# Miniprotein binders against q89ai5: the designs that were tried, part 2

Target 1, 221 residues: q89ai5
Amino acid sequence: MLKTILAFDTSMSVCSISLLHKNRKYNIQKECRNNHTLYLLPMIHEILKKNHVSLNEINIIATSKGPGSFSGVRIALAVAQGISLGLNLPHVISLSTILIMAEQVWNNHKISKVLAIITVNKTSVYWIQYSRNFHGLWIKKSKAIILNLSKALEKILSLKKQWALVGNGWDKFPKNILKKIFITNITFPNSKYIISLISANSIYQKKEVLHKIIPIYLNER

## First folded at step 2 (miniprotein)

Design rA1
Fold by ESMFold2-Fast, scan of step 3:
Structure rA1 (fold): chain B 221 residues (1-221), chain A 84 residues (1-84)
Amino acid sequence: as target 1 above (221 residues)
Amino acid sequence: SDELLRLAERVFELALKILQLSERIEKGVSPDVQDEIRQLAEEIRDLVQELERLGDPELTLLAEAVDFLKEMIRYLQDLLREQS
């Protein structure tokens, strides 16, 4: 109840920071476009100062681990590590950007089947499917894969059930092909839903040591 | 420990500098950044030497953060290679 959580995400074009303090949620976001390093620390300072919370009152640091751009994913993790070390907090919570967007779908629409399609380059997309169970746990219903557009199109056409679509990859396909898919317009994660996930199931409260956090990048390496 | 806090702050500052440089390179803004990369690599080496001087095996979080900095430097080198 009294846990103070600082959550943030920089994995895509938007930088978002959220604060849970004494059962009150605060959120700020800004479109950063590869300038995340310029905005993240000032925004963290702003949310703390505006809400009269000092850095040393933070109990939990939570962030996304991708999928996203290399620089975006790494800045969030680096900042989380730095603050964690500075506050003598041993571990951080790191969650998939897909799960953060999926939980937004659940909170706003009560839809439990989410398909994420995220642009990798002009001819390729990142593809993953999740389903939310009764206990608030999101379970993978497909492997995370990078597909060329023609293979992704074949998969869309073969879908047997309705899925809610998150990610910016929807614009790579003709609208008539997406008829049985609910397009959510959720194209980037919001750190507010990191807090929602943490509240939904204790599994999302698991803190990770740095060497166990495997970042997910949109580009294969 | 005040010494550990200062070291953690240095790791954080180095990570931030590397990420700022990464963003500049990705945007094609930097004309020649090899000297900056070498300077950052040297600062990381200095940090490793300080950690070794402390000799504390329980500094696993700082050691992991330093490994993270090394990975970021490697990424900068790869990014420059792609531009060439």
Scores: ipSAE 0.013, ipTM 0.328, lowest interface PAE 7.5, mean pLDDT 77
ESMFold2 (binder alone), alone request of step 2: mean pLDDT 81; pTM 0.771

Design rA1a
Amino acid sequence: SDELLRLAERVFELALKILQLSERIEKGVSPDVQDEIRQLAEEIRDLVQELERLGSDPELTLLAEAVDFLKEMIRYLQDLLREQS
ESMFold2 (binder alone), alone request of step 2: mean pLDDT 80; pTM 0.765

Design rA1b
Amino acid sequence: SDELLRLAERVFELALKILQLSERIEKGVSPDVQDEIRQLAEEIRDLVQELERLGKDPELTLLAEAVDFLKEMIRYLQDLLREQS
ESMFold2 (binder alone), alone request of step 2: mean pLDDT 80; pTM 0.766

Design rA1c
Amino acid sequence: SDELLRLAERVFELALKILQLSERIEKGDPDVQDEIRQLAEEIRDLVQELERLGDPELTLLAEAVDFLKEMIRYLQDLLREQS
ESMFold2 (binder alone), alone request of step 2: mean pLDDT 81; pTM 0.774

Design rA5
Fold by ESMFold2-Fast, scan of step 3:
Structure rA5 (fold): chain B 221 residues (1-221), chain A 84 residues (1-84)
Amino acid sequence: as target 1 above (221 residues)
Amino acid sequence: SDELYRLLERVLELIRKILQLTERIEKGVSPDVQDEIRQLAEEIRDLVQELERLGDPELEILAALVEALKFAIRLLQDELREQS
C-alpha cells in the first residue's frame, strides 16, 4: 500500500513541497512572493535529493488548483502535469486550497466546520463553508461566492454553532462580530495537508488530466 | 497559434526522450546514457532560449513545462552520479 507522493502548492504567497516516501513525511516551505517558478523547481529538487528519492520512485503527483493567484495556480498545475508526463504517470491529483487549509484545522484542532474568507479587494471577500464527516470527506455547505462586506457581515451574524475561520479575510470585520468564530490564523495552505487529505479519504485520490482540471481564481489582477 | 503548437509538440517529444532514458537508467548505466543526457540538456537549453526570445505571455505554461524538463534532467544526472 505504500506509495511515494510528491505534493506542492504555489497558489498563494508561500511555496510548499511535501514528500511521502516509505511511510516517512518531509516538508519544506518558503515565501515565494511573485517568483513561484524560480523557487518551486529548486525546492522539489532539494526535497528529493536530501532524502535520496529518485524521480522514478514517485508514484503520485499532487497539487492545489486554487482558489489563488492566476499565475501561482497555473504554474503548480503545469509543473505537476509536466513531471507526471515525464514519468509516464497519466494524471495528477488536484485539490482545493480551501480543503488543504480545512484539513490543517482538523489535524490541529479537531474542528469539523470550516469557513474560508479570503480578501478579493477593499470591499469584497471570497466565501465558502465546508463540514467534515466522520469518513474524512469535506462536504460543501455553501456556494463559493464573492460577497461585499455588508453581505458577508449578514452571513456571519446568521451563523449557528462554532465555525473555524481560515484565510486572510478575517481582518475585514469587527472583533466583536468574530467572537462567534474560531480564528485559526491559517491564511495559506501547506502541502503536507494534501498528503493528509489523500490519506483520509479515497475521494481525494482521483486523478485528472490538466485540461480537465478547473482552476479556481480569486482575481485575474 | 501555430508557433505555440510546434513548441508544445517539441516539449512533448523531449518528455518522451527523458522517459526512455529514465527506463534505461533503471535497468543499468552505460557510457552512452551520459552522452544522451548531455544532448537532451542542450536541447532543453535551446528550447528555453527560443521561449525567451518569443516573450509571449501565452507561453507561460510552456515555460513551466520546460522548467519541469530541466528539473527531470537534473534528477537523472543525480541518479547516474549515485549509481556510478
Scores: ipSAE 0.016, ipTM 0.265, lowest interface PAE 7.2, mean pLDDT 76
ESMFold2 (binder alone), alone request of step 2: mean pLDDT 80; pTM 0.742

Design rB1
Amino acid sequence: SDELQLLADAVQFLARMIEYLTELIEKGVSPDVQDEIRQLAEEIRDLVQELERLGDPELLELARRVFRLALKILELSDRLREQS
ESMFold2 (binder alone), alone request of step 2: mean pLDDT 69; pTM 0.551

Design rC1
Amino acid sequence: SDELQLLADAVQFLARMIEYLTELIEKGVSPDVQDSIRLLALAIRFLVQALELLGDPELTELAREVDRLKEQIRELQDELREQS
ESMFold2 (binder alone), alone request of step 2: mean pLDDT 78; pTM 0.706

Design rD1
Fold by ESMFold2-Fast, scan of step 3:
Structure rD1 (fold): chain B 221 residues (1-221), chain A 84 residues (1-84)
Amino acid sequence: as target 1 above (221 residues)
Amino acid sequence: SDELQRLADRVQELARKIEQLTERIEKGVSPDVLDEIYQLMEEIFDLAQELLRLGDPELLELAREVFRLALQILELSDELREQS
């Protein structure tokens, strides 16, 4: 309300930036692949300039913290922390990439059970399940784990309720095996759903101190 | 300590490079400065992350200066885009 929010995500192949200003929501996105650094700052400048908003008018900086690519997650967090420090905003909002995609499912389909499967490598996927309660909170329904394809297949076959699938891992499995799953075609987060999450419940407005923001990578090193 | 001074010197060096790049763009002497801008942006963000990782209150002030330099690079990038 009356707050200006700059949100962005570079955790996967798409760069997206969103701006909430005077109750108007703006969004731009671009396929960036591994060139997030080349596109993120110009796109932030573009969305602000087109909408006649100066950086000094921003009240809240929000970004994803992954899971995602090492370089993509790092650039978004670094830019968010840098803008926050430069504007004397001591904290930033950082949200899971999965929750951003899950909120898109809720907004578009009103489905409250979301399974995320994201490709890690040729033989492994990242797996996590969430369920949205009446208060707009996404509650973790499984531990976040990296599974080989055979274990992931076993888990898919054992699912008892209809789940909406987000993430690019859907293409690792035959369509007939995914019969119990609603395939959403949501394979990357869109930063406009960061704003949607923030608006849905005040818990998503919790700001982290800069040194406590820990990125989530698809692979442990 | 010596590390704080080293990081402060690095910030000053980045500021100097940005100022020199700004002058070159204004004079129109180098048409291909975009790659230099993006290289400086990466150096700025790497330095900002290093300063934030250390978490020292004195280093947080340097991180604020580094971010100010990132905003200057962003403005230069936009100016080049307008001139094309």
Scores: ipSAE 0.014, ipTM 0.271, lowest interface PAE 7.9, mean pLDDT 75
ESMFold2 (binder alone), alone request of step 2: mean pLDDT 79; pTM 0.751

Design rb
Amino acid sequence: SDELQRLADRVQELARKIEQLTERIEKGVSPDVQDEIRQLAEEIRDLVQELERLGDPELTELAREVDRLKEQIRELQDELREQS
ESMFold2 (binder alone), alone request of step 2: mean pLDDT 80; pTM 0.744

Design uA1
Amino acid sequence: SDEVQDSIRLLALAIRFLVQALELLGDPELTELAREVDRLKEQIRELQDELRKGVSPDLLERVYQLMDKIFELAERVLQLRS
ESMFold2 (binder alone), alone request of step 2: mean pLDDT 76; pTM 0.679

Design ub
Amino acid sequence: SDEVQDRIRQLAEKIRDLVQRLEELGDPELTELAREVDRLKEQIRELQDELRKGVSPDLQERVNQLRDKIEELTERVEQLRS
ESMFold2 (binder alone), alone request of step 2: mean pLDDT 71; pTM 0.619

## First folded at step 3 (miniprotein)

Design c1
Fold by ESMFold2-Fast, scan of step 3:
Structure c1 (fold): chain B 221 residues (1-221), chain A 84 residues (1-84)
Amino acid sequence: as target 1 above (221 residues)
Amino acid sequence: SDELQLLADAVQFLARMIEYLTELIEKGVSPDVQDSIRLLALAIRFLRQALEELGDPELTELAREVDRLKEQIRELQDELREQS
């Protein structure tokens, strides 16, 4: 279907906005560090203005639901709900930031096994594994868990097949141990891959009201 | 906390954007300005909701400031209607 989709992500250090309109994809991103809200609204305005798309032409609003910072995830969801309600679009699409990064791995490298390691604090990381089937569905291959570095190292050493690594946690481990892993250098999601996920499988097209969306935060306690 | 500081920064951003749109309206009405005002009004409303859901007593003054910005946007929308 020729749907106009506005997608954005503010869950990590980069703010990204993407627009699908008449089968053309537009994308802008900016490193925001910890001022995501200062950039989100101007960037939405910019992408619509530059591409001559009116807010009223948008059919679908899509955003990430984390894992990420509490403030960044909640602000993106709040903006998505506000725009959605204003346009009489009662539901939004929300997708995991890990799946957004995983889909980038698939698009760029055609690798179907993705491990995410994301820094939580000085001594712990967030760990989750996904595998993509031929229908474009990403299936969890491990429970999402926060691990201390020694337990994460044990899990890396136990890996039986090549995994592509996303997230900023790669730098917590010795380089000789990471030889078992393909380091992608993908450390933040890009909203253009939200559109890629939506196009890949109907499961990623499910919309729901915001109060029923369960955000994911990078909190150890 | 970093999260609370980001919310404070978001409020300041909205205040600055209202100033910017006020200047544009002084120079003439445009469809771009109307879209920007609408987006800001929605963002203000749901930033207020996010502050409410956090339920932090330290955020009371931020909530008041957001309510103040909401009224400024309403006045700006009214002025835009008068000029059309």
Scores: ipSAE 0.014, ipTM 0.318, lowest interface PAE 6.7, mean pLDDT 77

Design c2
Fold by ESMFold2-Fast, scan of step 3:
Structure c2 (fold): chain B 221 residues (1-221), chain A 84 residues (1-84)
Amino acid sequence: as target 1 above (221 residues)
Amino acid sequence: SDELQALALFVQALARLIEALTLRIEKGVSPDVQDEIRLLAEIIRLLRQLLEYLGDPELTELAREVDRLKEQIRELQDELREQS
């Protein structure tokens, strides 16, 4: 507790930065499309300056590692590593984009079963399911897999119990088929939920060395 | 300023990492080094953008140091490319 955390995400169309300092949370987000490089560093400078926090007061740097766009995931990881190196911080925290969205579902709706469907191309989606236990840990309930729309539809129809849907893949399916699913409209991560995850369970505080972080890309196959 | 001090330390850390990578390459190195070089190149590019954004005249010498590091990392990338 009370550590100063700088968290950010550029894995999708939105750039978001969050700062936890002296138990106060600050957040900035901006739709950047594919130009995250132009916005990320200026926004980090802005959040620090406006809140009178110097870069060297940061104790922890956290970011997403995907799944997401190639350029977006790489930019966030590169900046996180660079700031960590400059500040002589030991390592960075890198979290799944899906867990960040799932934690937003929990914070906003108190739903513990989350299905992520993210568009890969015109005929395929990325599919993964998580369930949150009462210790704040998200447990994988299916392996991450790329499914064609027909197979994804079959899986949706076979779902038991209610799942909350995150990701932009929801619009590839007829509304009547999605009746068993709570559509959250959460289609991109917000960095403030990286801080929420870190606070929820110490497992999300695990740090990784520079070259061992393996990003997950949606559009490189 | 605190920002200038942090950026100077960042540039110093990058220089030390590039020196370490150069030594490892000279002694024969694993695939991990190539990934690390690519990441450092991206970090240096983003750092240069930050220095331009800040527009502080006190950062002029630091920007020159970053440009030198950018050239060193390009040389390392060229060496690895020639080796493959």
Scores: ipSAE 0.014, ipTM 0.307, lowest interface PAE 7.3, mean pLDDT 78

Design c3
Fold by ESMFold2-Fast, scan of step 3:
Structure c3 (fold): chain B 221 residues (1-221), chain A 84 residues (1-84)
Amino acid sequence: as target 1 above (221 residues)
Amino acid sequence: SDELEILRALVEALQFAIELLTERIEKGVSPDVQDEIRLLAEIIRLLRQLLEYLGDPELTELAREVDRLKEQIRELQDELREQS
């Protein structure tokens, strides 16, 4: 018996759900435009029904934990937690939105150095760098930081090696400055790559407690 | 707290899912809506069990909202039965 994994992401403008069942991968995605609550549960139902899988056959629930929109990240985590508790699963797998996009770069391009730049507001971007090792682990090469555009530009100019760029922040910089950067056009995570990460290395199978449950003292019989 | 915020997000997600389902039923009876209602009912049941297990008085209002969602799902099931 192989593990059945239900994975989903609502951290950005796209809602995506993926299912691994009996060594087969299924995926659906939809542009949600900040209306993730309207689509997430119907899409989970769709992927399960289409592939003849019941909720009780799911062994692992996996989702993204951001960075992403405030409501989007929380909706996915809340749904994951509710389903997991009801199915008496121990915990859920939660993975960085950045790692999900980085694994897509590896799967599609076989590039191991990924820079994520994500728009925060008109004058600021989120910046983080990862490098993938031979064991399929993504190692953080810089701390996650919010930079104004001037400081981000300076960091781009100081890069010694070629990096693949993910995230929607690429359009904030002049094209001539990005000569050392491979622009991937990967601007949102796809839940398919959550399953890819879990399959690539056992470290991504680490389950976490999303919230503490307060013990209930029951009356003695 | 973080736990309450997560649970509130889930209740909001369920409410919007029910609203979407209601609109689809009003446009016409879909063969797939019965299974969606079943899935939503299951998730609502699981959430209600969690809230009962926690027994936190601060969750009383949220539990009432979940009970309301359960009633809405039952009404949709009754409506579909009458239309078949």
Scores: ipSAE 0.015, ipTM 0.375, lowest interface PAE 6.4, mean pLDDT 77

Design c4
Fold by ESMFold2-Fast, scan of step 3:
Structure c4 (fold): chain B 221 residues (1-221), chain A 84 residues (1-84)
Amino acid sequence: as target 1 above (221 residues)
Amino acid sequence: SDELQRLADRVEILRALIEALTFAIEKGVSPDVQDIIRLLAELIRYLVQELERLGDPELTELAREVDRLKEQIRELQDELREQS
């Protein structure tokens, strides 16, 4: 039997909450823009109430830790840690926004090589590459770096293998130069893939204490 | 100290949660959000007990902050009762 998991993400413009209970998965999402504080707690209440699950039945709290907006990443982590402390759960699961999107690529397309490009500002993007092994583990194939658009273009042109692209940075480049890249149109994480990651490999079930969770911020410093 | 930093981090989490809950209630959160408020009250009780256990005079500011947050939760509970 799988444990009851509450997962959520507010790192980008969309708020998403997922619940795994008695082997059934539930998911809700809403466009939040920059009003994550307005939506997150009501959505958690909604998914629990509609599915007749009390907060006390939750065994695992999982969330994203970025990269994402400062306010969005902070509110998700604060809510996750606060609820876990209130439930006498000393640890939470926190996963990279990139891995959540990468797992969506695997679930939907069965592609194991994922490139994430996320807009930082007018002239810069966040760049990271992952490859999934047959044990369900995503392995870094590049360091996370911030690149200006010309250097990012050079790296795209030098790619030797086919990669699937996630993140909103796709629109910074002419589509005709992205011939070696599969554009997924996945530009924000969905919390249901947090549950997918946890189910795929035990390494994603690793829980962290509050002070060891290091959030990753993009623009809002 | 590491213990003081751990408590400060938990107080910051509690403040963020209360802020989020306050905004949600202002914008029409259901009166049935009692479970979350109960858990916040339990977290405050835990923090008060830890601060009392340490007995450190330099924790006076953290203790005042926890007391302020405790009052904010009470006010939110009262507001939700009035809406039911």
Scores: ipSAE 0.014, ipTM 0.326, lowest interface PAE 7.4, mean pLDDT 76

Design d2
Fold by ESMFold2-Fast, scan of step 3:
Parts: structure tokens; C-alpha cells; sequence
Structure d2 (fold): chain B 221 residues (1-221), chain A 84 residues (1-84)
């Protein structure tokens, strides 16, 4: 009831910070390109200062673990663990970038079937499907896989049900092929939905130390 | 032990750089301080990554020192913005 949560994401081009304090939610975001290090710490300072919350009042630190850029995913996890250790909070919550976007779909549209397509390079995309049960748990409905565009097109054409699409990979396909898919225009995660996931199911409240967190990088570097 | 000493040395070097930057700002106009602050924030992010790999209680003191240095850098950014 009185838990203060600091959540943030830098896995893609937008840096977002969210604060839950005494049942009030605050959120800031900024287009960061590839300069996440320049923005993350100042934005954390900004959200805390503007809302009169000190670092030592934070009970839970949560962040994304990808899929995303190498530098973006790494910086968020490093900052989360560093702040956590400095505050004698040895564990952090780390959540999939896909689940953060999927929970936004659920909050905005009440759609429980989400397909993520994220650009890896000019000729390939990252593909994964999730379905949300009535307990708020997102269940994998496909393996996470990297597909060339022709194989991804074949999978789109074979879809039997309506799926909501998240990720920036939508622009790789003709609009008539995407007719079976609800295009959400959600192409990056927003940290406020990390807080939504944590509230939706206790499974998302599990904490880990940094070295046990398995990050997912899109550029493999 | 060698690793802890290396990390402690890096914290001391960061503290020295921040002190020098503070001194320069207090003396008046400082060209390119924004770039130097950006570089210090990058070094801090790298230091957090290295410190977080170790679960030693001795590291908690170093992390507290690094957090204090972060607060000093952010205060300097606020002062520079007020300067115009």
C-alpha cells in the first residue's frame, strides 16, 4: 500500500521513467536516440525532485531487460542494480520489453492476443506472440525467433485469429497483408506499464540480482 | 582485493574530476562543461555495471559514494542552467 516503485526503460529510442509513490503515479519520457546514458540519470533525478521523493524512500526498482539495443538494455540494468545495491535493496525487477508493450495493449484496448515484430536489420525481424489470461499472466504462444522478411510474411498470411501488433516491424510489410492484424502504433515500451504489470500479477514482482538476469539484445554485440 | 582496489581508485578519480569541474564552474564561464558532464555520467554508468557484478558488503560503501557524486554532478547541471 505504501510501496514506492521507481521504474524505467531505455531498451529502444525512448527513455521513460515512472514513479509510484503513495498511490500516485508520475511519468516522464524523452526521445534519446542512442544517448541513453546522457538522459537516464538526469531524468531519474528530475522525477524524484519534482515530486519531492528522495532515493532512500524507494522500496522497489524495476526495469526492462530487452529485447532491445545492446547499450540501452545494458545501461538500464546497470543503473537499476547500482541504485539497488546503494540503497541496500539487493534485488531488482526486470521485465520483457514485449510484455511492457503487451500490457499497454491490454490497458488501452482490452485485447489479449499480442504479436510483436521488431526490426533487427534491413532483412530480418524479431517475432514473438503472447496471450493474456484472466489472471493477468502473459503466456508465450510462439517461440521467440528471428525471421527474414519472406518467412515473416508467410507467418502473417497463415495467422488464423486477430492479433494486436506491437513493435516497429509493422512498416516492413504492405498494408493489405496486415489487414488481419490490429496495428496498435505501439513501437516502444513505456515504463508506466511496468508498474501496471507489477500490479496485475504477483509473478511480475519477482526480484533477481543482476548476474542472474538474462538480457535480450537485438544487435548481438 | 586487487579488483576492489581498482574500483576504489576509479571512485577516487571520479571524485577528483568532479571537484576540478566544480572549481572551474565556480571561477566563472566554462566552455564545453556539458561534454565533460556527459563523459562523467558515462563513467558512472560503467562503474555501476562493474560494482553490481560483486555482492560484497564493502561495495555498498563505494556505491553510496558514487550516488553522492551523481547528486553533485546533477546539482552542477542545475546551476549551469540557472547561469543562462
Amino acid sequence: as target 1 above (221 residues)
Amino acid sequence: SDELQRLADRVQELARKIEQLTERIEKGVSPDVQLEIAQLLEEIADLFLELSRLGDPELYELLREVLRLVEQILELQDELREQS
Scores: ipSAE 0.016, ipTM 0.375, lowest interface PAE 5.7, mean pLDDT 78

Design d3
Fold by ESMFold2-Fast, scan of step 3:
Structure d3 (fold): chain B 221 residues (1-221), chain A 84 residues (1-84)
Amino acid sequence: as target 1 above (221 residues)
Amino acid sequence: SDELQRLADRVQELARKIEQLTERIEKGVSPDVLDEIYQLLEEIWDLAQELLRLGDPELLELAREVLRLALQILELSDELREQS
């Protein structure tokens, strides 16, 4: 029951690493922008060394699978695969960056309805909605789609109360249009909420062989 | 050592391809450049995976170099999308 979990995320502009060891949680994060390749492995080494945890004590590796930049998502998955193989661990936990941000909303505000709007380019955003049930499960309330700003605006105007907004896409809309939704300042995932999700519901403990993980990209084209 | 040399040669080949794409972008973008960038990213991803699987400290340094190359080509990809 004293599992050691190494969790990390590089899907957006911030690199974050979290460690659960003997019921103690540790977290480091750094604004990396597009330099995730330079920071992820050193940060993993740092969190393990600082907390006197050997790589071979890790029982579970968990990472995000996007949505995020092509390179950011793949870097995290590549590192997860490499560590898994080095430790002879056959499977990795992979979770949506949206769920990671949504769980932060729940932990900080106890709001169960979350809308994610993430910038894809100057004229389009990634859109998805989730609702958290009594058992800590986040249920999709819309399909994940990329919308132009006009379509996104139509959807925002149709929203009723109770939605909390995560992601950086909020700044593409006038403030008066967003007045019925709770604008969080959560614009990137923090890996410590991967651990929170894993603790909240057994569904988030499902492990996958790495070749079968389907990444979600924001910047494919 | 032969395996390490083979992987190092592949890193250099990918670096050469990235340099060629950079030069083509600076001279004027062709319609197929973005597709070539995505092909190189797939090659870089596969190579990084192979290097990380081996877990050798020298190979991990090559994986870092490969991931740095991925960053360069992704920056070029972002610039191209902004221009169109």
Scores: ipSAE 0.000, ipTM 0.198, lowest interface PAE 11.2, mean pLDDT 75

Design d4
Fold by ESMFold2-Fast, scan of step 3:
Structure d4 (fold): chain B 221 residues (1-221), chain A 84 residues (1-84)
Amino acid sequence: as target 1 above (221 residues)
Amino acid sequence: SDELQRLADRVQELARKIEQLTERIEKGVSPDVLDEIYQLAEEIFDLAQELERLGDPELLELAREVFRLLEQILELSDELREQS
């Protein structure tokens, strides 16, 4: 099914690019802060040049669609649009940043229950829970919701010890409150795990036209 | 409000600069234009980050306008590549 995939993510603080070519994976990432636009295109050029792959050999473009910062999510989608137009590849794969981080948890720890807590502002966090089934599908176990810290604290205290935590929201809570949760220190997605998701189940290989991709922003959910 | 007006003014200023760059590209390519595109992309990205940080629905609309400007900059970069 899959031949050559270019995957990238700029939805959080780190810019990452991954390439699958001839069954070999390549990955580069950089802390980008506020300069994702300036880093993304050079990094794409770097990964292709270093591995002797030309842009026209790419069969599939995959990117994150958030949740994340507005500018970060849109930069990835805008670059995907530009490459898509240049290569006449009108359909791209877009995956949730939460699922990308969750798949990293599965790959590294074989933990199937993942809680994402991401900082929205000084008093609120984004909250969502997923569970991975034996077919490699991540099933939503709670609606995505923005919670004040007090309500989030109550939810944390009610959790059983089966959950692994992703996202930067862990630092909003005292460490003693998080004793029931496995803190992964995974606070940003790595595009390497977009390729892992695509390999795990065919549902993650579904392509959409760019104008039909609905970005997910932290402040809108 | 004062902050909204100031941010709106910055969006309009960046849009004007992009319009001017687009006109220059249509009239012919200059080697210095590429540096100006990178500078504008940085300014637009910084503004988008600032608008997003505030989280106000009215400011989020301005952030969307600013991001359309980033898409224009990417298109201009592609046009410059084809003309050089």
Scores: ipSAE 0.006, ipTM 0.197, lowest interface PAE 10.3, mean pLDDT 75

Design f2
Fold by ESMFold2-Fast, scan of step 3:
Structure f2 (fold): chain B 221 residues (1-221), chain A 92 residues (1-92)
Amino acid sequence: as target 1 above (221 residues)
Amino acid sequence: SKVEITIRITVDSPEELREAIRWLEDLARYIQRLLGVDVQIRVEVDGDTVEIRITFEDPEDLRRAVELIRMALELLAEALGVTVEIRIEVRE
């Protein structure tokens, strides 16, 4: 039997909600900036109401676990926890913000090598590299690290093959330094690619109890 | 059964107080719409503290209603950086 999936992300400046129900995908997104709390619950209500799906028909809850802002990542996880407890669903799918953006790159550009650079502060960026295999798995090709701009620059200059760049960190570097990088303009995740990942490979269907999910914050209170 | 949720929020500034009241009222209405239950909301302001009481009848999805409302309040506290006290009472 086909499962109903509610997926959402609030880790960056855009809130996105997606619903998979009876093999149909629905998606809404809004630019939320710092008002994720104000937008997330109304958007969940609207996507369910518009598609005549009640909350109790949801079989799977999926969300991002960051990297992202402290409040944004916490909002998504807190809502996922509330809904999962209310529905007696002890397990939630949580995926890296990077994988969500990487899958968007694959869908839009058919590029399998993705570099994520995300601004942490004025002098630091978050750095990670992934490569997609023919089974739809994204495999880490570097450790996830926070780099100062000088070290990030050294790593960019050492790149041997064309990488597609996701994240807003591209604006920290002069364009001539980014010659070997394909700038995708994908700077925030869209929850519809959470559903794409879940549908592409069973490894992304692996659920965790909420207390075992370790969120990744770009900043903390 | 009647469910009553009492929330007290203490803020550090008048601007945060206005924002907290606005967001709490919006979230309560949105939760009501999402869960399809009728709720009564009462808001009282005293200095730097706002107290909201949310009352509703025991719905078919009581567990979902209670947990979702609690999570929404946790989200508000995280977003605004405010201190929140929550009390939930069920009366038959």
Scores: ipSAE 0.000, ipTM 0.264, lowest interface PAE 10.6, mean pLDDT 75

